# Ledger of designs, part 1: VHH binders against FAS1 domain-containing protein YDR262W

Scores and structures below are computed, not measured.

Target 1, 246 residues: FAS1 domain-containing protein YDR262W, of Saccharomyces cerevisiae (q12331)
Amino acid sequence: KNVVNLITFKDSNGKLHKRLAPEEIPPRLHNSQVNSYPLGYKGMRDFSRPAVNLDDILGTQQRKQQEFLAELSPLSLESKLSLVNEVQIFASYVRNDVETYNKVSDPNEDLIIIAPTNRAVSQLTLKPWQFPNNIDKLESDGATEKELDTAIQENISKFVRSHIVVYNDDKNSYKKVSPGCTLLQSIDFTESKKSDSETGGDILLKKEGEVYYVASSRDEKFHAVESIENGSNGVILMVDFTLVGP
Structure headers, positions and changes below count from the first letter of each chain, unless a header shows other numbers; antibody chains are not in Kabat numbers.
F, E and O stand for the ipSAE by ESMFold2-Fast, ESMFold2 and OpenDDE, each averaged over both directions (binder to target, target to binder). V2 = 0.75 x the mean of E and O + 0.25 x the DockQ between their complexes.
Where letters were taken out, [cut] stands.
Atom coordinates printed by the task and the answers are left out, and those that the model quotes come from them; centres of patches stay.

## First folded at step 6 (VHH; framework vhh_8k46_1)

Design c1 (from a3 with T28I)
Fold by ESMFold2-Fast, scan of step 6:
Structure c1 (fold): chain B 246 residues (1-246), chain A 121 residues (1-121)
Amino acid sequence: as target 1 above (246 residues)
Amino acid sequence: AVQLQASGGGFVQPGGSLRLSCAASGRIFSRYAMGWFRQAPGKEREFVSAISSSGGSTYYADSVKGRFTISRDNSKNTVYLQMNSLRAEDTATYYCAKDLYGSGSYYFDYWGQGTQVTVSS
């Protein structure tokens, strides 16, 4: 008996859709990596390493000498992404990008994932696979199927990597813009550096009261973090907007 | 834009077989995961089967597993549903759907008029 679970959800236009439940959707691994960690890998973090601490990077909390590492989830960020129904479109794009999928499955990584909701992605005028490479224009210009697939994969990778930050436990490595507000570098920003001396960042994180807010550095429009999920190798910040768009 | 046209339905006796086709028009068909759904009179639309963009992964509702086979031919922009050992309860209008987000998200939208399958003695 193999049962396929189906989830019903309503998009931003009020239309009802049906999709496969998260556990039914396989990770997108390259054939040469078919023996890599599957969805649901339960590797354990080295607990001697500091956990992701948002308050440390913001400078909003003074560390005490008696503080100990908080217990983390045994589930990787990839496993956690697969279980959060509200971010499944974004999670599917993460699974499509082989290197990022491997990184979010690695218990020795420390990541901050800013995960846009299904609603946020559905509000985009173009789907993430359609920008910034103009797929319609490439196809009109006579691009081959391989060239189109490459451009689409570049679009997906850029979208995904623009939402993920590699955590550094040295709080002084982060540029503090104002009290309680810090500039972060996404993986996309780091990989797209044009010179060895390029600094700055593309994501703003702040805390007001007990609420965290995220913005793109390009427009500085802050949106509240709706929930935080802990994994063995980092945290997921769920937001109702996308950091990049068409 | 991609349009989907389901075909191949008809009348068959219990135990018989039918092959449904879903012809897609438009570009980058190979990028989309595809699915089959069905709706019987007075019932809600239900999932039948899905296939990944490459064809390497297939999924089936429990009620059809072992009897139905989904496949695709990306060179012909077509997805197929081979239905064997048909039962009266398989009587429904069958719809094909594409992955709304094109990346293997398996979020489906319904397109076209569907194709009617009637299993009766």
Scores: ipSAE 0.165, ipTM 0.561, lowest interface PAE 5.0, mean pLDDT 76

Design c10 (from a3 with F29I)
Fold by ESMFold2-Fast, scan of step 6:
Structure c10 (fold): chain B 246 residues (1-246), chain A 121 residues (1-121)
Amino acid sequence: as target 1 above (246 residues)
Amino acid sequence: AVQLQASGGGFVQPGGSLRLSCAASGRTISRYAMGWFRQAPGKEREFVSAISSSGGSTYYADSVKGRFTISRDNSKNTVYLQMNSLRAEDTATYYCAKDLYGSGSYYFDYWGQGTQVTVSS
């Protein structure tokens, strides 16, 4: 069991909450620390580029409303991830992968981040840095510190990149599986395979009524999106499960 | 185990400059990313800057970008923070931290006592 230490506190309304203990939250990278912005832009998106639009991917209504909401979100996905308490474990892993963190803070990227909650990550039997490479076995087999570090970083990168999709405004680039359901490719999927012979993706996005659902293509078990945060360079879909596990 | 000692803090007037040093002992830091964090009274500890193991990548909080420069000297097992155009808002205790996982994870741990920087006229 992946044990995450929590502390209990009472809010101003008298409701009890659990928050991550200080030792469970790596130091946060506040604001966009990666990109150097021209003085006139201050990290703003080029709004001549199409905003991330989930309904356009799915072929459903509400395209204009999503575009309007994206324009109202001046904060980057990096800033949004840093501010959402419920996804801080995942956000910390994003910061551990410098190339992905650079992409998340880049105003010229268009990303869909499927962010697992702290609870979802804590329910895994192994921590994200412990799979798919078996770190304990590598260590017992006499792996060097450098080899262990490399395997741990590969695990972190795979976990993080398996939850991030690079948006494309050409909806025909996405494989429509059924009405209101589309197959997407994570960064990990595109990097690991690169072949036209693959199944076409590893993430399923679906809309039923006004609710979005996400599933891994491996099990096709849909989970409701609990929250959507719009950033200047994409969208965060908060879910109570992980797309990859041990 | 690695021990990190921050030094170089002090009193400076607005617009002034200071250079902080983070000296590592017990182990070499040449394979680890390093960072600077700060905490002002009544505020949360916040990120200031980070540098990759090679020094090829540097990162800065928006509040310090263009004013602060992080650097490292692996031969001296030391990390530096050059602070220029200091403001009253930069008043804080500054801490250095080492990446727990190695060269690019940026999952930091805090080691030892920080160094106090006070910017006032």
Scores: ipSAE 0.000, ipTM 0.109, lowest interface PAE 20.0, mean pLDDT 74

Design c11 (from a3 with S53W)
Fold by ESMFold2-Fast, scan of step 6:
Structure c11 (fold): chain B 246 residues (1-246), chain A 121 residues (1-121)
Amino acid sequence: as target 1 above (246 residues)
Amino acid sequence: AVQLQASGGGFVQPGGSLRLSCAASGRTFSRYAMGWFRQAPGKEREFVSAISWSGGSTYYADSVKGRFTISRDNSKNTVYLQMNSLRAEDTATYYCAKDLYGSGSYYFDYWGQGTQVTVSS
């Protein structure tokens, strides 16, 4: 079949190209572990459940009800990620992590995705598949193709999961750092911490005036959220930086 | 780690056929989507075709759709472009490239050496 939809991408020399919008399930995923939703699938969310609300997390107020109603989308986060030109590198990594891909496609999940732009990812000194496992060193040390593939997949999973938060409707479950500022836990953080009493976090979210800001708890350097896309099962916060790096 | 070498170009008459090959080195080849691009004299480099890591998805520029077929053999670290019904406007240097991010993003950055295709009577 013909691919009709194109998106814009930038090559290593800074030139913009029209990109193909693939429908293929990402490499290295086992078929039995992947949801069979097509790209652009309209979610079947239980709409009686409260939607993700950043202002509830932060204890801040929405400007106007009409503005927020206009932002609601029937499309899932997976569909929204596939359509947002500026985050396609990140979106492609999400499709490479079976557990995260299934969550992003699941109408019964509520997620906050902090999506780094193509520019943000391109500015990293190593690509997301190259850290924290040192792939070049593993290859030079004689690692097999299977061993390299496993290490690369671990790198991708860590990168992706470090940018996604599972939303909780009980806003009191979040740790308030200061008025309008809350500490969040990425999927990677929750997977690395095994205690039921764990109360730390790795992502800071705050609101000043009408602008949302995100920081890694590692350096506490806030970056403005450039845009917000609402899906049926969560929200995408586009940022021009990455929460983890080499 | 990965080096790409395009080959198989040459002189062919209009309506003829050629098969281009792109040989890759390194043990991570099967992870990458691969693409073919071409550049005619005095023109910008343009997209021709792309193939997913598994070969399950293929994509073509409208100008070559129905005439060109992209395929790959991961056991040989090679991508092929079968070119049929060649036209004078297909004259160009053909380059192969791999998906920079190894994720199916289809952002192409690693350009191999080109192979010249000349379609002339």
Scores: ipSAE 0.293, ipTM 0.685, lowest interface PAE 3.7, mean pLDDT 78

Design c12 (from a3 with S53Y)
Fold by ESMFold2-Fast, scan of step 6:
Structure c12 (fold): chain B 246 residues (1-246), chain A 121 residues (1-121)
Amino acid sequence: as target 1 above (246 residues)
Amino acid sequence: AVQLQASGGGFVQPGGSLRLSCAASGRTFSRYAMGWFRQAPGKEREFVSAISYSGGSTYYADSVKGRFTISRDNSKNTVYLQMNSLRAEDTATYYCAKDLYGSGSYYFDYWGQGTQVTVSS
């Protein structure tokens, strides 16, 4: 039968969680019960704030204002990540990193999330929690459970933070590499740099025609952005590769 | 890699109890969320239960909630499914599965030997 088999979880607080069975190709699932409430609703956009605008970063032609505004969403990036079935593995790593999760749910943040698909993550030779700290070696060397947990959490945090950029509305802060191509700094790059004066970046973003492309600065291999989801506090660029690997 | 071996199935009468075990080999078992799935002849595989890496969070399909209990012993690399108040509709081959990505995604891949449970009078 052509019936989608949903994995349904009910936690101890009665909240219902739904996942697709692993053997099924995950279709994009729509949550029709999404309601926007102005007070107490986490992730609601303050519409007086400037929105993340990729064309501002790239110096490319802006869409007409009414078309651009029509693409904005009242839902936060946290809510949007929860709804995009194709990036659920990445989304789960975001939820595991408390500091980053707090940023993606914060209505005062402006983020660019470069979200690798489930397929992209599945093609890695090591899982994100296994690099760059060598967990197998630490375990073989007699590391304690606390040391292993710390190393694993560092790996997850680095993986997640390497895919998220904090948007700066001063576009002069961005290094233009070529027409329509700009160098960005991930949160991981920013946290790892030795001083606030350190320049450069680890992510390349470009636009050719109507298509956006992303590359790691490490290899400069561009991949097309497959879809864009606008949230109240930023944008999600879905890509079929990972910016860091083992 | 983690290898899984399910066991403990058998024949029981309606209202009876049975405990299934899933023994894992390899490293990092304590990092993975674990789950149980079942498949009756001619039907699709269905989710039964899941447990977080620490055992602090458990999840159940509505059809088994209140009757089944999932637990784990990370020192023995084993996950258990205690099945109480068994019904004829619980008859199936039961499979254990691990979270593919170790992230709490609960995106399971089932493998290893299934164990047959038959509930019949």
Scores: ipSAE 0.181, ipTM 0.527, lowest interface PAE 4.3, mean pLDDT 76

Design c15 (from a3 with S53G)
Fold by ESMFold2-Fast, scan of step 6:
Formats: C-alpha cells, sequence, structure tokens
Structure c15 (fold): chain B 246 residues (1-246), chain A 121 residues (1-121)
C-alpha cells in the first residue's frame, strides 16, 4: 500500500504551502493528445556531447572534454523536467500546453529551456495563468466559462513559450550584442507579429568567467544560471526569476 | 480570487458516514486541483485526499484509502469527500484547499474555518 508524500515550500511572503511530491504526480495530467517518446532516445545525437552548445552560441571556448564524458546517455528534456524538484510549477505549465509539451518531448528538437524555480514563480504578484489576459477582470465583466478557459490557456502558452528557445547550429544566426553576450528569440517572440529583424529578440544570454547569466531584453537585468541539465534534445537552464511577468 | 467554503461536518457514530462539501466562487474552478486536509486536536495538519481539475486523477492518504472517496462537480464548483466506515481517529477539523497555480502542481492553500467532524459513541 502506497504512502502519499507531501513536501512543504515557503513562498516569497514566508507563507508555507504543501504539495504532492513529484513522484506522486503522473506526467501529462492535463493532456490526452501528448506525444510519448522512449526514455533515453538517442536519435542521431552523439552521447559524448550535449545537443545544445551554449559556448557556440556565445562564441566562447567549448566546454571541457571531461564534462561531456559524464553524460553518455542523457534523458530527454521531458524526463529531466519531471525529475527536477525545483522547477515543478514550471514543468506543470509545460505539461498543460499540448504544443509546447510535444516540442519538449520531440527527440528531433534542440531546445534551450530557461526554467524558473518554484521560488521564482511564487514571487510573482499574479500566477502565470492570470496574465497578460486579466482573468479576474474578464470574470467580473461576465465572461463565459469558455472565454475564461481560452484566455487562461493563452496565458499559460505565452508564459511557457516565453521561456523556450529553439537552438540553431548556424553560428551566424545569433545576434551578438557584445563579446560573450548574445540575443536570443523565445518561441513566443518568433510566433508573435512583432518577431521581425528590427527587435532582434527577447532573451539575453551571456557568460562571464565560468558562469552563465540570463536576462529579459526588456530590462537587461542579468541573473546567474543556478544549474544546467543536459538532455538528449536540449538543455535546461535553471534560474531564480521569470522572463515575463504581470 | 476563488473563495472556498467547507461544510457537511457533524457528529457521527463509529462505522457511520458523512459527506463533506467544498463550494468555490468564481468560474475558473475546473483549472484547479483540489484537496482535503484535516487537523485533529493536538496533531499536525495532515493530507487526506486530492483530485485533479478534470477529476481524472485521485489521491488518498493510506489511513483513508478504501473508506473515503473524493469527487468533484465542475458545473457546481464543488468538491466532495464521501467518508465511509468512520473511526474515532477520523475526528478532526477538515479543510479544503485549492492548487495555488492552477496547473496541476498540487501546491495547496487553506481557506476558511473548515468543518468539524466528531466520531464518537
Amino acid sequence: as target 1 above (246 residues)
Amino acid sequence: AVQLQASGGGFVQPGGSLRLSCAASGRTFSRYAMGWFRQAPGKEREFVSAISGSGGSTYYADSVKGRFTISRDNSKNTVYLQMNSLRAEDTATYYCAKDLYGSGSYYFDYWGQGTQVTVSS
């Protein structure tokens, strides 16, 4: 007989909350049409090297050879997101958006996922499903259940897609803004009507010494990447902030 | 914001049954996973049961598995806890909680006074 595990976390206001432990939560709770790929799928990838090379994007020296030898058969980004306790709120939103989850599960993708921690998401004044569409105002103005569901799903999709970049192996495709600093385009940016060459991108990635930093191009406030997880179809950069907010 | 009101508690003899209800305001109810928690006198608050937004997934503490059933009616913005074969150790104040992030994360918050259940002969 199974014991249901709960974990406790503290939000930015010091309030304690309880949740089911990650192992108690099935993946894909909200999506009946999500694609499934074998764990440890190799595709055409070289197991001695990550699918995404951040140093190539930045024009810096490649990572040390010994770092690649530690990862001989990486799990997919889907599996990595499911296992990283610190990003489970974000991971839950990814599972809630069918198109994005299918992309994260696709072994033929090369993605950079900038994953905000549970702490980062908890510090937002509105939850990701509440912006940029103002759900409380729509509800008070008499919106139907269907209209609310549509607006909420648009909010979730925008939030998730604003944190994911499709990697490109062409070194000339990335706009360098300074040495060791490159402007990237999120999926949300590329799919918006404003995604043309004049704006350039919405995410800044830089490296100083051995530390990676990420910022929104809106405010250019850099935050250190807390950890990097390599998957078979991309990389996860864990950060203690969100790229978009209310 | 969603307001939660728990009700349906009372006095019952061992082996009896009660159904608790948790009514929510607002129209985003189906987006939230919902849970039941309880706190007995002199004990820590403990998890009882949880249900996904769609109702497709349910979870139970070992102490209540097979005796309690969680369900929801999204058309009525209500979650229920059907409690059968009640025991003295089920005596507690019962609280309903919603998933704060509406994503199936099962991060819960407690709302209102709860409803008291007392199992005694």
Scores: ipSAE 0.182, ipTM 0.582, lowest interface PAE 4.7, mean pLDDT 77

Design c16 (from a3 with S52T S53W)
Fold by ESMFold2-Fast, scan of step 6:
Structure c16 (fold): chain B 246 residues (1-246), chain A 121 residues (1-121)
Amino acid sequence: as target 1 above (246 residues)
Amino acid sequence: AVQLQASGGGFVQPGGSLRLSCAASGRTFSRYAMGWFRQAPGKEREFVSAITWSGGSTYYADSVKGRFTISRDNSKNTVYLQMNSLRAEDTATYYCAKDLYGSGSYYFDYWGQGTQVTVSS
């Protein structure tokens, strides 16, 4: 009854690659009881709760919240990530991080996911599971399989969480850097509790005309958002770069 | 670039057994999830089995569950497919593949000609 499906995609050189369907990818720590949400919590979105509004974050708000709510997809961000072929490598890493996957599937969350394309991830000199912990060095130093698995999982979680922002509808929660440009905090930034950091965030979002741009606060090199996918519990901004690298 | 070549195929009668091997070069072989795929003439390539980088989890197509066992020896940079209770419909060229992007992605690439398995009387 359950058939194993392969998805075919082309890289930038036109070469065909195959993968298991997203829903068939095994989670690394699935037996870990680190679920933040109770069983059955994945109900319908509360439509009285404000929707993600990028223009409000930027201080360029032209439309009221009710108009943004009308544009939401009935599909969750979990479903949207599974369906967008261009971000399937990133989506696979999201599924491998149990806590983040639970947020992405939670109708009571509102998330901004900055999703790097398959091309962007494939161009990294090290894979997301190889940094910032140096897995090759740990292995050569005689680390156990448990120690290597832990370090790999930490790398994956950091990579994934560095690309996801929890939306806050209070505009005063965001640091305005300049007109049309706002500093955001990824989940990784907030979890590291960088109270000593004067930066205030790790992701820059700006809008010029009708085009959104994203940059890492570390280098401030802006890249255009290629597409925006609305889910019921947030938005996906597709980009051709990664916010963190080796 | 790592090259993967399957070996161990051959002729076998129905109900027989074969063990396929996939040898790889590379310092980080133990970090890749590995898979087996097969293709019969005139048909699309189909998934057979996969194993995580540590060997802690294994996955099988419904058509081979209970008959095939995937395993790995990271000290030898080798993945194995133990094939028991072989049937005529298992006749195919078998390919080994690696995860292109580490244990979390399960994107696979294919290398070389594979190894032919023929199950007949």
Scores: ipSAE 0.011, ipTM 0.366, lowest interface PAE 9.5, mean pLDDT 76

Design c17 (from a3 with S57Y)
Fold by ESMFold2-Fast, scan of step 6:
Structure c17 (fold): chain B 246 residues (1-246), chain A 121 residues (1-121)
Amino acid sequence: as target 1 above (246 residues)
Amino acid sequence: AVQLQASGGGFVQPGGSLRLSCAASGRTFSRYAMGWFRQAPGKEREFVSAISSSGGYTYYADSVKGRFTISRDNSKNTVYLQMNSLRAEDTATYYCAKDLYGSGSYYFDYWGQGTQVTVSS
């Protein structure tokens, strides 16, 4: 006898919503270019590769701060995202972008995922699939189903990829903005700006005391990292805002 | 924006069948996971069934499993609930709901007045 569990939550506007519990939701993908692995199966991590180290990104060679090293977990970032109640809306968008889903499931990737909470996503005036392409306007203007599908998928891909950084163990590859503050490049930034960009990145990471902070380079408004979850192939930083918006 | 209209309710005797429909406006329907909820007299609204955007995954409350079947036709912007072997306890107003975020998160909103199902001898 299987029981179907629903979770009730309140959004930023005080409206109540119901959803299926995370453990009852299989991955949802928009196209068929998915890695074909058995449920829960992934190859072993190459343990000769260094784990994500946020303090190496932020510090100098001899900075005397407590280092953050990602504690290895048998669960991939995709599995961890699927189990963390507070980021399930974001996690569902990751499942909708096949390229990103394959990266967060890959034991040979090392990723920093800046995951907006359900509350953060619910505060947006448009859902992530509705921007930056204006889907309602395209529909009103007589766009075909294929054109709408393409625009929606572009929106989802941009939203998800704007929140993920590929970790590089060469700490000199990161641009130092100020002491304790480093400019990072999301996957979206890297793919969109393959030229020599003077801006250098789209995400700011800093540490003050024992707390990490993240900001979009667009507005430089820092938000504290609320929690950190470790996966076998990277780390999830949970934040109360989105790095891109309408 | 997608708007939903439930229909197909009515009076039926125990052991009978009904098919409910939920018609959606707009061209983005195929992006939404869909659900059915019901509210019986004097009770809170409860989950009945859900279907993924592709139709590849379905979910049922234990009380309806094996008797109800959820399906969808994305070409017609419609989700269906086939209700077989109806019981007096299935008497309720039935509401269709969409995944608010269109992402497969199964966060549901309710739209319209619903459709009344009455199972009585």
Scores: ipSAE 0.299, ipTM 0.664, lowest interface PAE 3.7, mean pLDDT 79

Design c18 (from a3 with S57D)
Fold by ESMFold2-Fast, scan of step 6:
Structure c18 (fold): chain B 246 residues (1-246), chain A 121 residues (1-121)
Amino acid sequence: as target 1 above (246 residues)
Amino acid sequence: AVQLQASGGGFVQPGGSLRLSCAASGRTFSRYAMGWFRQAPGKEREFVSAISSSGGDTYYADSVKGRFTISRDNSKNTVYLQMNSLRAEDTATYYCAKDLYGSGSYYFDYWGQGTQVTVSS
């Protein structure tokens, strides 16, 4: 018998791949800036404060806070991401970015994570670490290992942060753009566009009936959310596309 | 784009040792988790070992644990598989594999024809 558990999957080109199961992969990849939250930490959330509620954000159906809080998982979003086989490529990128990993692990954050499936990531013409900085060109131009490492880390951070929204009750991170449709700001948008109020946001979220949909504000092509996982510090929306690409 | 070349296979007696090498082209090698897989005649391809991008974490199939050691030298763009206490059951073509996504997801892509290891007496 194998000491490690493997998962077999087929990519968008029909090629078979083997992957280590989530339990075989360390949940923390960097330690110099990583917080000390243990795996499976229950969050010890201040339940008197507002939690992420998608219906509140959309203005569609308001739930009383007590009823909504009863539906929250005691597990953090980091723990939830680690257990979902379908998003493990994305989850591995989250673990590779120390600052973002610390937010996902923080029981006092409130996050909306739009997690692309393994299939969605495999359909990209370049891998997330290869754009927007052109790594092949930097390498051919004689870039040092340190320069390549910095450019790759910037690419990974941008990709991951483009899929995560920080919900803040002190500062509204969303605006209604049409009935049942709300514009959200990713971490990447907030960090790069903090002074540009005209743009407004980069992610669209809407609800029709009982189904949630997500789109990039760039093209407004909506994709149905395949599953929703509630954690103690936010929510994960699993989608079959990526919000940014090459 | 990283290209992989596996080498170091050959004939060895049971109880012997052999070291396989997988040389990578390019300068992004240190970002990839790497793995070794093998395929014996008439059998399915199986996982052998994997190593994280930093070399800090290693993983082994039960059948090789304690006998094989995976290591890497990022300055030489090479991953190694040190095989000790070889058995007839270790006879296979060995393939080195790259983590396709370079992120520590351990999603492996197989490279080329591999290198043949034959353990016989």
Scores: ipSAE 0.304, ipTM 0.680, lowest interface PAE 4.0, mean pLDDT 79

Design c19 (from a3 with S52Y)
Fold by ESMFold2-Fast, scan of step 6:
Structure c19 (fold): chain B 246 residues (1-246), chain A 121 residues (1-121)
Amino acid sequence: as target 1 above (246 residues)
Amino acid sequence: AVQLQASGGGFVQPGGSLRLSCAASGRTFSRYAMGWFRQAPGKEREFVSAIYSSGGSTYYADSVKGRFTISRDNSKNTVYLQMNSLRAEDTATYYCAKDLYGSGSYYFDYWGQGTQVTVSS
């Protein structure tokens, strides 16, 4: 039937919202004023490379079971993000950032994605494309369409990249703070630091009992991980908050 | 941010026309994807039409294709729904909505009380 497909979700207040189904969304990856989507070669994950293991990162036990589950997950993080209804707003932002989308679809990457739920994103007082660059002020000050588009794209990239960690066992992108608690560096943190000698991080991951928790290092307010999805090139940790905000 | 006010509803005979308006406040209007939804008593809210970016793609439910036209005027911060060849089945409260992220995003919020359209003779 020629009806536009809609998916319904509830916000934190119980209100019903409608969204276009993924197949109804126009592709947003090409812009003549920015880098075109690269025509890249995609293969299967090299399973000789160690899978992302949260318990190994934290120095806790249970590592064997997580490694086994990761090896059995044939779907990429790209596929997993597309299938998880609760994170489709975040997934939409990932698809609109070409460089990050390439990493998420790359079988040779190992990523930890801290994916905020639709509810978490909908609770923000400003949309992810509106901060930290103040788009309303730039527009009021007479910015051109190109200048606005650049500032908006910077906002989107910062939001998305603040929620993704590149795990690289050759590089060590994390440091243990205490037993069961590790400080991680998002892509945004690594790109924003002024030198390679700058240490620290912006994401805290901990485990208490069998429950994982995530916090921004800025406020150290831990939130329980609601769900973990294993992909062939990393893991998705679903959380009901955002790591950065206005 | 953008706040939405729908207007232009009323009573019309079958075969008649109405133009609905959705007035927005704020200066980032051109960044939003805009949509129209409708709801008749006792029925679910139904998608009617959507428009992306100021010069962008339009989408229509099959029940309204060829009869309704969505357009926007960014200089007036307004979205329009031109409704032609109206039928009794078009009777509903019409709501305008914006997506949560601007142009090309796929989530919509419903705003305000809407505007009532009644098609009867």
Scores: ipSAE 0.012, ipTM 0.306, lowest interface PAE 9.1, mean pLDDT 75

Design c20 (from a3 with K98R)
Fold by ESMFold2-Fast, scan of step 6:
Structure c20 (fold): chain B 246 residues (1-246), chain A 121 residues (1-121)
Amino acid sequence: as target 1 above (246 residues)
Amino acid sequence: AVQLQASGGGFVQPGGSLRLSCAASGRTFSRYAMGWFRQAPGKEREFVSAISSSGGSTYYADSVKGRFTISRDNSKNTVYLQMNSLRAEDTATYYCARDLYGSGSYYFDYWGQGTQVTVSS
């Protein structure tokens, strides 16, 4: 009944790749999980809650309210990720991580998504589903299909969650480390430490002039944010690097 | 490097059937979605079909839906395309491709020479 649409992208080596368009690939559904919201939920945001504001997080000079409101979008981050061609590999991994996809679709969340470009993901020596669990070794060691699927899903979840920050101004989820520079906690950092420590974090965000930069706290190597997309439940920062690798 | 070898093409009359095979080297085969693409003379390569890593999900181009069936045997590192009710417009070189980024991304690479299918009377 439906026409199958393909998207073409070119990797860092100039090689062409084809993929199914986002509308052709349903998000992964995990029936045993209790979701607060259905996958693809289009409900309204509670506008009594403050929107994500990067300049507030950084402690830099705020824009006037009129200019701030112009940045708000009625489209959710789920919708925005589906529309940005440059991050579709990352977006496909988000769709395969049920809990994260539910957050991205939730109008009551406020998220900062650091979305690596197709180019950035294509430069990895191992694919996101292949690390940190060594899938080939697990298979050669006689792991069952269920064990392999679990390890692959853990890898995908870790990759995706390492690139997403849950913003909550009622909790100090960020720490200023210098003027115009703030340390943030990814979902993966928060889950792996099992501690909501205001002294720890794994993502650095800074602003110099009008340009935003992101780095892993691991190496503190900053990369410029190439574009910013505002959604109703957060922001997407597009970067040409990955925060975690093999 | 991973190699994909497509085979099983040939000459058939309209209404006939062919089964294409794609044999893969390496042991991560069962973790990748696989696809079939085709290129007719003077035309761009087009999508034909795709199958998820487990075989639980399949996708088809509108032009082949109901006539072609994709399947896989992970124990043999092989993907199949069963082609029924063949038409002259199915004449093309058929390529198998692996999802470069693993389960569910459906970004494909093309490997090898492909296999030629010719449908004529």
Scores: ipSAE 0.027, ipTM 0.422, lowest interface PAE 7.1, mean pLDDT 75

